# Ledger of designs, part 2: VH-VL binders against q92529r149to334

Target 1, 186 residues: q92529r149to334
Amino acid sequence: LGPGVTYVVKYLGCIEVLRSMRSLDFSTRTQITREAISRVCEAVPGAKGAFKKRKPPSKMLSSILGKSNLQFAGMSISLTISTASLNLRTPDSKQIIANHHMRSISFASGGDPDTTDYVAYVAKDPVNRRACHILECCDGLAQDVIGSIGQAFELRFKQYLQCPTKIPALHDRMQSLDEPWTEEEG

## First folded at step 2 (VH-VL)

Design E3 (framework fv_reozalimab_arm2)
Fold by ESMFold2-Fast, scan of step 2:
Structure E3 (fold): chain C 186 residues (1-186), chain A 124 residues (1-124), chain B 110 residues (1-110)
Amino acid sequence: as target 1 above (186 residues)
Amino acid sequence: QVQLVQSGAEVKKPGSSVKVSCKASGGTFSSYAISWVRQAPGQGLEWMGGIIPIFGTANYAQKFQGRVTITADKSTSTAYMELSSLRSEDTAVYYCARGYVENPAYGSTYFDYWGQGTTVTVSS
Amino acid sequence: QSVLTQPPSASGTPGQRVTISCSGSSSNIGSNTVNWYQQLPGTAPKLLIYSNNQRPSGVPDRFSGSKSGTSASLAISGLQSEDEADYYCAAWDDSLSGPVFGGGIKLTVL
């Protein structure tokens, strides 16, 4: 990926995720991203998808998903994917919308048959804490975007396997600072 | 729903190789790895290695480095484990298991789904 | 030899509380979360507890996990005959760059 791969996509918004992804089973993580896509699309004027009236989400999903942040809803953005981060900027690159370090990203999905044009990822940042961010893509771009995110994850995992930390105290500190899923569970 | 279905039992001669398959169904490839864990008769669980199918990146336990090869075919949602230079000590049940990788940079996983197991018997 | 240490056996009476221990080091339990697997005779292992204390769907709340320092424990309250099984703890080991398992404990319900 070098300096990164850049895509022009539409940022639809995000919705707060009130629980660590580590504390959720596989099915619940996938359901969270689909529910987040549905809620954000319904709230954003001009979203590509017009979703049919759906059944209310389960109480479980409602307890996990919090408030939506639509401050930048509907904006076209430049998304740069690198081994360091997902960087969201205005297309002229003069304003940073968000910068999510790869270590802060705990889950990503997209281009699935039931959400073909959408990419969702869960990340921590100072503004939204933990949130599921929704991107709307066109012309098959969602497959390329999620593929590039996957490649960034793969390269970071290779780096970890080749050079794992051997200092236990330092490693524990780094996990507490950098890992998106190290939230205290009680 | 997620299901892992493994190939059938094998009986092999010492010095040969065995290749076991594990077909995943009902899930997506976005956030998991497939690991291989074996269990000799009356013994505990032993991790051999794993692969993240969407990346093709494999990692192996030191004990098996050079004898085991783990691969994945994304088009058929199937992972494979090939173990060469078989000895009687390799007689075991071999399990595939899905590890959910939330942050691949750290490799921390747990095995949420397991295959039914494949018995491999190495006899002279 | 297993990397994580568990006692080889334990027993209990129906209705009682049993605690299963698991001891590791700074490179595994001390730095990473602990998971627990239940293996009934003749079956594949099943995930019982993940991320120290979380239960998958379908696991009763009488099973609970905890972690302190380089050690972890699994507690089974209201012990039932169907709990008779082998129990394994597991954690990622940073020095080995892979998951490691305890030796397993055979739990007998008397």
Scores: ipSAE 0.014, ipTM 0.548, lowest interface PAE 7.7, mean pLDDT 80

Design E5 (framework fv_reozalimab_arm2)
Fold by ESMFold2-Fast, scan of step 2:
Order: sequence, then C-alpha cells, then structure tokens
Structure E5 (fold): chain C 186 residues (1-186), chain A 126 residues (1-126), chain B 110 residues (1-110)
Amino acid sequence: as target 1 above (186 residues)
Amino acid sequence: QVQLVQSGAEVKKPGSSVKVSCKASGGTFSSYAISWVRQAPGQGLEWMGGIIPIFGTANYAQKFQGRVTITADKSTSTAYMELSSLRSEDTAVYYCARDSYLENPSYGTSGYFDYWGQGTTVTVSS
Amino acid sequence: QSVLTQPPSASGTPGQRVTISCSGSSSNIGSNTVNWYQQLPGTAPKLLIYSNNQRPSGVPDRFSGSKSGTSASLAISGLQSEDEADYYCAAWDDSLSGPVFGGGIKLTVL
C-alpha cells in the first residue's frame, strides 16, 4: 500500500457500538455490522436499499448499538487506506471528516451479497468513541475497499510476527492511556 | 447457517500426500480466515496453520513448515490442506475451523474458532 | 507436548460446581485472551467461551471463564450429565506466532 490507496465513496454515517468487538463472537460482529448498515441506510435520505426486507434485530443486538451520528451523511468523500490509517476527507481535501489510526480499528466487513455495495468498520475516535462507520461504494468498489483494509490488517499482522516480544509490552503499557485503542488488549 | 463441510476419510501409504478440502457456506468466505487443527487418536488438539483467503497468504506452525500447504479457492469457497511425506504418526482427525485473523491482530488476537468442520480421518498405513 | 497445562481428568456429580484450570506463560495467557472448547465424544470441538469470559449464543450461563496472570479457569456450575466431555483451553502465543492448546481434560459426570 505504500503512501496509501484512495477511493471515492459515499459516507453514510456511524452508529455507536457499546461493547468491545473482542467481547463478541465473529457471527455477532457480522450481525452488528449488518444491523448498523440497515439502520444507517434507513436514516439517510437517498441511501441505496441494502435489503429487500429487514429482519427485526434480536434484543442482544439492540443492546449493543447506540446512537447514530449522521453529521456527514450522504457526502462523497475521499477515503485513503494505508498501513497507518483510514483517512476520510472531502474530495477537495479541505475538510477532514475522520482519521482513524489502524490501531484503533478492531473489525471490518463488506461486499456481502445482501450488502454488496457497503463496507462497515468499527473504530474508536475521540468524537464517536467506538462506532461502526458505513460506506456506500458503487461499481464493485466495495470489494476493492474491504480488500485494501484487509491488506492493511495483514501487513500489521506480518509486522507483529516479526517482533512479537517487543510489541505486546508496548501495547500493555499504553492501553489504559489511549482511548482510541481497542479494548481488552491495546 | 454457517457450515464447514470437509471431504471424506482417506487411507494413505507412508511417503504419499493427502489433500483435505473444507467447503464453507452461510457467510462471506473471503472475509474469514480458515485454520487447520489435527487430533491424533486419544491426543489433544494441534494447530497446523491457517489461510486468509482475501490476501492469499498462509501461516504455518513451525512443526509442519515444509510439509504442509494450505490454499483457498474463493470462487468455490473451499480451503485445502495438503500434507506430504506422510508417516504413521500423521494418522489423525483433521479439522478445518473458521477464525478471526481479519480483525486487528497486531494488538494480540481476537482469534477463536467459532465454527468447525466435522473432521476428516486420515489413516497412514501400509 | 501441549504448551498450556491442564489436569488430565476431573470428575463431579450432578448439581456440583467443577473448576477446570489452565496454566500458561507470559507469552500466551499472560498477554492474550483465553478461549475454551468443549468436545463431546466422537464430535468436533465446539466454542464454549471466548475472550476470557464471553459465551456464544446457545451456551448456558452455568459455564463461565476467568483469567488471572498466566492462568485461566473454566467453571461449570450445576453440573449435568451432558457436560461429560473433553475441555480444552487455548490462547495465542506471541513467541510461536500462533494459537496453542492445553492438553485437554476429560470431565466425567458420575
């Protein structure tokens, strides 16, 4: 990824996630992102219909999702994916909507048959705390976007494998001091 | 909903190779990592390696490095584990399992095996 | 043999509380979360507890997990006959760059 790869996508908004993704099983994480996509799509005028019909969420899923932040809903944005961060800005680069360090991103999913044009990722930041951010991608871009995010995760994993004894000590020290880091283990 | 279905039992001669398949359904195959775990008769669980299909990269346990190859075919949502130079000590049940390497693993692991295949018995004998 | 240490066997009677231990080191349990798997005779393992103390849907609340330092425990309250199984702890090992398992414990319900 070098300096990063940039896509033009539509930012739909985010929904607060009230529990650490590490405290949820993989199936539940996927269900949370799908439910987040559904709720944000319903709330944003002009958003593409992701589901032909929507299944009512379980009580457990409803307890995990909090309030929506639709401040930047429906905007076309430049999304730059690098090993350091996901950077969301206006296409003219004059306004930064969000900059999520890769270390603050705990989960990502996208390109599922029912949500083909959508990518969701869960990140911590000072404004939204932990939230699931929803991107609408056209023309098959969702697979490219999720692929690039996955590649950033892979490169971080390979780096971790090269120096495992040094990285855990640093993470342990910094976890309690850094709100944007993922919970449980920094 | 999510299922991992493995190929049938194999009987192999020493020195040969075996290739076991694991077909995933009821989810997005490429969004998940697939690991292979074996269990010799009356013994515990032993991780062999895993693959992240969206990247096409595999990681192997040191004990199996050089003898095991793990691959994935995204078009058929199928992962494969091939073990070469078989010995009688390779007689075991081989499981595929879905894990969460796609989360941010640089901060430890959120990895756990939430779905398992039914297992494939491989017997190595003359 | 196994990287994480578990007793080879344990037993209990219906209604009793049983605790299964798992011991590791700073490179595995000391630095990472612990998961537990249940294996009924002749079947594949099933995820029982993840991230130290979380239960997947369908796992009764009488199963609970805990972690302290380089050790972890699985507690089964109100023991039932269907709990007779092998139980494995597991954690990522930083030095081996992969998941490691305990040797497994055979739990017998008398």
Scores: ipSAE 0.016, ipTM 0.544, lowest interface PAE 5.8, mean pLDDT 80

Design E8 (framework fv_reozalimab_arm2)
Fold by ESMFold2-Fast, scan of step 2:
Structure E8 (fold): chain C 186 residues (1-186), chain A 126 residues (1-126), chain B 110 residues (1-110)
Amino acid sequence: as target 1 above (186 residues)
Amino acid sequence: QVQLVQSGAEVKKPGSSVKVSCKASGGTFSSYAISWVRQAPGQGLEWMGGIIPIFGTANYAQKFQGRVTITADKSTSTAYMELSSLRSEDTAVYYCARGSTYVENPHYGSTAFDIWGQGTTVTVSS
Amino acid sequence: QSVLTQPPSASGTPGQRVTISCSGSSSNIGSNTVNWYQQLPGTAPKLLIYSNNQRPSGVPDRFSGSKSGTSASLAISGLQSEDEADYYCAAWDDSLSGPVFGGGIKLTVL
């Protein structure tokens, strides 16, 4: 990844996640991201939209998802994926839409057969607290985007493990928004 | 539901190699790490290494570096573990297990093995 | 040799609470989350607890985990005969760059 890989995608918005992803199994996390994609797509004009009949979400799933933030909905953005962050900015780079430090991102999904053009990721930030952010990709890019996010997770974790001083790793652990002792995200 | 199905028992001579397969059915094969864990008779669990199929690179425990090779074939949803230069001490049950996904931040995610294969008994004897 | 230390055996009677200990170091339990596995005789291990204290779907709430410093504990309340099994703790080890396991404990239900 070097300084980062950049994609042009459409930002659809985000929806608040009211429970820590750490407290949920992988199946439940996947269901949450699928439900988040469906709800945000239904709320944004011009999104490709959910096409398939879907089962009503369980009571637990509905209790996990909160308020949507559609302030930047429908914008084409420049998404840069690096070991440091997911950086979302206008294509001319004049405005930053969001900068999610890699430590603050707990989970991502994308390129699934049911939602082939969508990528979702759960991140903490000062504005939205914990939220699931939805990206719409074209030209088959969703699998490249999710692959790059996964690669950034792997490379960052390897850097953490191989740090000879371990002091930066300890500092990262103490400062992370997703640290286990907050019992929130992970 | 995802299942991991392993190849059958093997009896091998000292100095030979063994290759055990682990086929995933259901779910997304490429998005999960597949690890190999062995258990000698009456002993505990020992991690040998793992691979995330989408990256194609494997990581190995120090004890097994140079003797173990872990590979994955995404087209058949099958992971393989090959152990060379077999000794009597390699007699064990060998398990494949599904671990952390590449889309889960491993710094915060669980390194837990949530699905296990049934195990493959490898006996090394003359 | 196991990297994490567990007692070799423990026992209890039906209805009792038993606690299974696991001891490590700063490079494993001290820095990373702990997982617990149950192994019934002749079967593959089953994930019982992940991320120190979380239960997978299908694991009864009488199983609970905790972690303090470089040690972890698995508690089984309302012990049942079907809980007779080997139990293993596990954690990622930063110095070894891989997961490490405890030696396992044989739990006998009297």
Scores: ipSAE 0.017, ipTM 0.564, lowest interface PAE 5.4, mean pLDDT 80

Design S0 (framework fv_satralizumab)
Fold by ESMFold2-Fast, scan of step 2:
Structure S0 (fold): chain C 186 residues (1-186), chain A 125 residues (1-125), chain B 107 residues (1-107)
Amino acid sequence: as target 1 above (186 residues)
Amino acid sequence: QVQLQESGPGLVKPSETLSLTCAVSGYSISSGYYWSWVRQPPGEGLEWIGFIYHSGSTNYNPSLQGRVTISRDNSKNTLYLQMNSLRAEDTAVYYCARGTIYDSSGYETSYFDYWGEGTLVTVSS
Amino acid sequence: DIQMTQSPSSLSASVGDSVTITCQASQDISNYLNWYQQKPGKAPELLIYDASNLETGVPSRFSGSGSGTDFTFTISSLEAEDAATYYCQQYDNLPLTFGQGTKVEIE
């Protein structure tokens, strides 16, 4: 991954996450990111829709997601993935949309069969709130993006294995199209 | 296939330094895993001492107050534990153990899959 | 440090009985919890990892469940060879910590 890998993707927005990812099982984390994708996607003019009709979310799932923030919604962005951070800028690099340190990212998922072109990640925003950020990718790019995030998590994990505080498990932080897809995950 | 075997002096006097060896066979200690020391006083529970990662980095239990050094010799495929300022309370069976980092599917999963037989260390004059 | 509290400290049961041991973490550890069996004079051996996954080669009568702070370990039909001390262990944070152990004796 070196100095970082850069992709051009569309930023759709984020939605507040009211509970810690660590307090939830893996299947619930995956369902939250799927529901976040659906809600943010439906709220943004010109966003791609989900390919399949989704079942109504459970009351538990509905209680975990809060308000959407659609500032910068629908904008093409330059996404740089490194072991230090996910950096989101305008394509001309003049405006920073977000800079999330890798340590602040508790879960990421992308490329699921129902929303193949989407990547979602849960991070603490600059004001110390958790939010699920939604990216729309094209032409299989979602797979490359989630793969790069996974690589950054793995490299960071090896660094932190030597520290007093252990980081969240890679499996708990990452979900991709290539991971086993079960009814519990969907 | 993988085997760990501890060896040590058996009896150590108070205030002296303990030196233990763990010989590993069937796997190269520099190729993966983290390699740990765990102790168990007679009739009591397990206490994690520290580990050395396959890269050479170490981490120690703060409860041992800086008295511990874990090292290795890759050419001999051997792990070492040194503990200074021994007291009667350090009397225990000392185990070395291999700790996993990922399962076969690449998911983070950490547990001790192989243990040595243990070596009893008695601290007494 | 994450404190692991097991209960009971010891129990006695008959062959064929169902035995349950509990383990409580002082803070949320998700599913980062393992269970080990230690027979007299032997090193510990892994039975269950990540709260509920059975290690290969371990009999199916052993099972684990739970997440967060409360975990259970069950032997569905006790065998004579199950006389041992059982330990839970968390790996959510360093230092790695074990429960104090539960001694299972056969009547």
Scores: ipSAE 0.000, ipTM 0.470, lowest interface PAE 18.6, mean pLDDT 80

Design S11 (framework fv_satralizumab)
Fold by ESMFold2-Fast, scan of step 2:
Structure S11 (fold): chain C 186 residues (1-186), chain A 123 residues (1-123), chain B 107 residues (1-107)
Amino acid sequence: as target 1 above (186 residues)
Amino acid sequence: QVQLQESGPGLVKPSETLSLTCAVSGYSISSGYYWSWVRQPPGEGLEWIGFIYHSGSTNYNPSLQGRVTISRDNSKNTLYLQMNSLRAEDTAVYYCARYVENPSGYETYFDYWGEGTLVTVSS
Amino acid sequence: DIQMTQSPSSLSASVGDSVTITCQASQDISNYLNWYQQKPGKAPELLIYDASNLETGVPSRFSGSGSGTDFTFTISSLEAEDAATYYCQQYDNLPLTFGQGTKVEIE
């Protein structure tokens, strides 16, 4: 991803998440993001609309989602995805709407057949408030966006594995009996 | 349910090599996570020894001066710790533990631990 | 290496008391800190991860706070079963390092 990849998407809003994503299995996390997308879409004028096959939310699911924040709803934004963060800016004024460090993002989903034009991610705010942020993408862009987020997660993970305090891969590089640091000529 | 169980000699002489085994059940060690060794001298705190990632990559605490090797046998679903040049200061309870990383959130922590095995280094 | 320093090293308190222990990192670790409880003869158990998040199944009387270099762990109403040694652990960088532990004894 180098310095980051930038997309132009529509920010629909966010909804408070009252429990840690880590305390929930993958199926429940996916249900929460889908319910969040549905609720935010229903609340925002001009959104593409709710899922056609949405089941009524369970009592458990309803207990996890809190209030919506629609302050920036419907705004076109520049989304920059890097190993450091998801950075949301206004295209017009270059104003930062939000900057979510990758370490603060506990789950992301979207671009699948059930959420074709949407990407949702759960991020912590500075006071450990968690919110599910909803992005509306045009014409197949959602798959590219979620793919880039996934790549950023993987690269961040690999950076952790290759920490400088790791003993240099002297033994890991040694594939022969010869000294592994001796360069071959030509 | 994931379970880890350490085994090995209770007594090792100075200068010898320690070999410990950790049998894992309920989860395949090649399928995910970092599989770790942590030790605790009697009455003292915890010291991370190292881990092996599910891919086979290893990382060790520099304090152990290259004396440690962590390996695995995927067919037996078993982890191994080998530590050479033992000294009295290596007397400790040795734990194997699973170290989790959430790729989406970068959150990491120890979740499942073995019961620990006491290793006494004395002549 | 990132050094983790806990205080106090030990404390005694009565059931129903509020207890706070602190953990200080030798450098900024953001919020990349976990808290574990270890009862005598047993392996440690995770209580708090990411500085302030309660692990599933852990009683709500346990809480954590802080960021950067200064962290606190609080038991709001001490129970007899809380007699244990508590450890902080950083995961900002390798090697993984633990505090020296705080022993909590019930009077």
Scores: ipSAE 0.000, ipTM 0.480, lowest interface PAE 11.1, mean pLDDT 80

Design S13 (framework fv_satralizumab)
Fold by ESMFold2-Fast, scan of step 2:
Structure S13 (fold): chain C 186 residues (1-186), chain A 125 residues (1-125), chain B 107 residues (1-107)
Amino acid sequence: as target 1 above (186 residues)
Amino acid sequence: QVQLQESGPGLVKPSETLSLTCAVSGYSISSGYYWSWVRQPPGEGLEWIGFIYHSGSTNYNPSLQGRVTISRDNSKNTLYLQMNSLRAEDTAVYYCARDSSGTTYVTNPAYFDYWGEGTLVTVSS
Amino acid sequence: DIQMTQSPSSLSASVGDSVTITCQASQDISNYLNWYQQKPGKAPELLIYDASNLETGVPSRFSGSGSGTDFTFTISSLEAEDAATYYCQQYDNLPLTFGQGTKVEIE
């Protein structure tokens, strides 16, 4: 990834997440991001809409999600993905909307069949606390975006059997993006 | 219920090689998690030695790199630690521990959720 | 390596007292800090993860706070069973490093 890869996407907003992703099983994490996408899409004019039909949220899911922040809803942004951070800027690069260090990101998902054009990630920052951020991508782009996020995590945390290397940083796990080790499993 | 149990020789002479085992029950070590070794000299603090990921990838504390090898035997569900060129300062209780990753898709250790009871290794002539 | 400086090295307090332990990282570690309790002859046990989250089954009198380089661990009302050595540990970068420990003795 070098200095990073940049995509033009639409930022839809975020929803506060009241529990640590590490305290939740993988199924619950995916349900939370799915529910967050649905709520933000319903609240933002011009969003493509993630669901034609949706199941009502469980009591447990409703207890995990807090307030929405729609301050930047619907803005086109430049998203730069690197091993250091996810950087969200205006397309002219003059204003930083958010900069989430990779170590502040605990979970990400995207390009799922039910939410094909969406990428969601949970990050901590001083303004939104822990929140699930929702990005809307052009057709097919969500797969590239989530793939690049996964590659950034892989590069940061890769281990080698033949020549052990120092990991640049350790932070919350990425269950939705970190594929089982294939190249080193034998 | 996950349990870890270390075993070792108890006493090792200087310059010899230490071999420790950690038997794991209640979870398959090939299915997930980082598995670490941590040591504690008598009356002192904790020092992380290194880990092995469920895939077999390893990483070691730079202060010990070149002297330590961590390995596993999936068929026996057992972790191993070998340390070369033992010195008196290697006298410590050695623990094996699992981080809280809990899934096939984790990339980082976060905290140690299960520990063995520890095995004392004394390096003395 | 990230150095963890823990203080005090030891303290004595009475049941019912509030005690505070501090931990300083040599560089910014965000909130990637855990606190462990170790009783004599036993393995360490996790009390707090990610600086402020209480592990399941751990009494609510234990709490943690802080971010960046300065962290605090507090026992709000000391119990006799809390006599132990407490360690902070960072996991922002390898190698994983621990503070030197704080021995808490009850008078």
Scores: ipSAE 0.012, ipTM 0.517, lowest interface PAE 8.6, mean pLDDT 80

Design S15 (framework fv_satralizumab)
Fold by ESMFold2-Fast, scan of step 2:
Structure S15 (fold): chain C 186 residues (1-186), chain A 123 residues (1-123), chain B 107 residues (1-107)
Amino acid sequence: as target 1 above (186 residues)
Amino acid sequence: QVQLQESGPGLVKPSETLSLTCAVSGYSISSGYYWSWVRQPPGEGLEWIGFIYHSGSTNYNPSLQGRVTISRDNSKNTLYLQMNSLRAEDTAVYYCARTYYYDSSGYSAFDIWGEGTLVTVSS
Amino acid sequence: DIQMTQSPSSLSASVGDSVTITCQASQDISNYLNWYQQKPGKAPELLIYDASNLETGVPSRFSGSGSGTDFTFTISSLEAEDAATYYCQQYDNLPLTFGQGTKVEIE
């Protein structure tokens, strides 16, 4: 990826995640990201589409998601994906909205059939603690975005083989990212 | 090519602890995927036991009443299943299987299975 | 737990026939369903994922459809090698659960 690959996407907001993704199985992580997408889209005027009436979340799922942060809701942003970070900036690149180090990202998923244009990822940062961030990607970009995140994790894992710093591992097929152990005690 | 091979004692007595191993070749178990155990009583259907993520986090079927522990040894590239308080009804073929995420649809499935190992619980 | 019920429990058909198996979930599972084939004495093998997507390397005569609570699995032109037990499996919620299986025999 070199200095990174850049996409122009819409940032919709984030929702606090009250439990470590490491403590949750893959199915639960995926359901959390889908619920997060649904809640943020309902809260943001002008978000894509009218969702089909969603399945009520289980008691477990409802206990994991906290408050929404919609401070930057609806903004077009420049998203740069590199082996070091996901960097969210204003489109003129003058202001950093968020910079999530790759090691702080515990899970990512991109567009399912009912949320095709959405990407969600869970990251820790000083402002939101642990939160699920929702991106709206137009023109089929969601698959490119999630693919680039997967490639960044794969490249970091290859670096681990040469230098044994704790680095997240990837699925062979790279269709989605499982939780890295960034949630483990440092 | 990724292959999974289960092994176990074959015969165990009621109230004992079952210990099974699953040797994985062609892929490092620490590198990704969920690794699952599934069982099948003779002539019956499939029951999911539990899984371990490559990082070590686990989840188990509540129907097994907390009797199960799944673990791994990264240096041997091997998965383990321990089940305590064995009963005759625990007689089954035990499979280990790799569980993967296929795409952005949130899909998850068992894509590679071991050959299975028969465990008979009898006195 | 989500209960998965398959129908029929068994069927017999001839090479070239079209066969259909159904799977019903006890609650809405959207499209979160897989289909597996298990030949006698062998481990299961994934055929269909996410209700309707064919796994790589699986012949095109196999297909799946459905959403919500009702799902179907079809073999459009049965081959002798298709004699097996077929299982549906949901991944909407833990624990992961399978149907009881449908045995397909060749006449």
Scores: ipSAE 0.000, ipTM 0.453, lowest interface PAE 13.7, mean pLDDT 79

Design S18 (framework fv_satralizumab)
Fold by ESMFold2-Fast, scan of step 2:
Structure S18 (fold): chain C 186 residues (1-186), chain A 123 residues (1-123), chain B 107 residues (1-107)
Amino acid sequence: as target 1 above (186 residues)
Amino acid sequence: QVQLQESGPGLVKPSETLSLTCAVSGYSISSGYYWSWVRQPPGEGLEWIGFIYHSGSTNYNPSLQGRVTISRDNSKNTLYLQMNSLRAEDTAVYYCARDIYDSSGYETYFDYWGEGTLVTVSS
Amino acid sequence: DIQMTQSPSSLSASVGDSVTITCQASQDISNYLNWYQQKPGKAPELLIYDASNLETGVPSRFSGSGSGTDFTFTISSLEAEDAATYYCQQYDNLPLTFGQGTKVEIE
């Protein structure tokens, strides 16, 4: 990643997350991000599309997600991914929208068949509040974005451990900072 | 209830190797967390030595790297510290502690500590 | 390495007094700072995590604040049981580092 990689994506908004990703199993984390994507897509004019048929969320999922914040909804932004942070700027004013230290990001998901053009990540904000941020990508870019985030997670984790382990390209364990990578599971 | 208990020689000579043991009960060391060693010279502050992650990966304070090895025995649920080339300034109370360092970054702190074991380095 | 400097190194105060300890990091550590209490002959015990969050079971007279490089720890009304050495600790980057400690003596 060097000094970082930059993508132009659309920022759709964020949803408050009321529980630590650490306290949730991987399946629940994935469902939370998919539910967050669905809610934000349905709320933002000009989003590529919401799920045509959506299962009502379980009691568990409904208790985890809070209020949406649609400030900056639909804006094109420059997203820079490095081992230090995810940095979100508006290209026009070069104004920083958000800067999330890599360590503050507890889960990232997206680019799969159900959310092909979307990436979601859960980060704590400057006042220790958690939110799930939703990005809309074009033309297969979501896979590149999530891949770069995963690479940054792995490199940061290796720096902390100082171990010469291989870098997983894309696997579910490394999409979550709450589930540490293990040497026996390469 | 998680408990950590250190043990080892109370006295070692300069240039020798220190070997300490930390017996853990109430939680399997292979199931999670980082497990750290921290030392405190008499009347002085705390110094982090290093940790071992539940997978076996280790990280050491750069000032001690090359002199320290942290290891574990999952079957005995026990942590070990070896330190080479001992000097008088290595005299300290040695603690083992569970570090809830979470790769999520939400919080990281030592939640359980052993009682500590005093190691005196003298001729 | 990130250096943590505490001030003062020691203080004496009476029961009922309010005391403040400061901790300064050599570089920006955001809010990745903990405070521990250590009584003579015992292991340290966590009081405050993430700069300002009170650990469960810790009395509300203890509080923490700050971000970046400057942090404060306050005991709003000293009790006799608060005689101890207090340490700040950063976890922004390895190696983990502690301040040198502040000894709080009663009377």
Scores: ipSAE 0.013, ipTM 0.555, lowest interface PAE 7.4, mean pLDDT 81

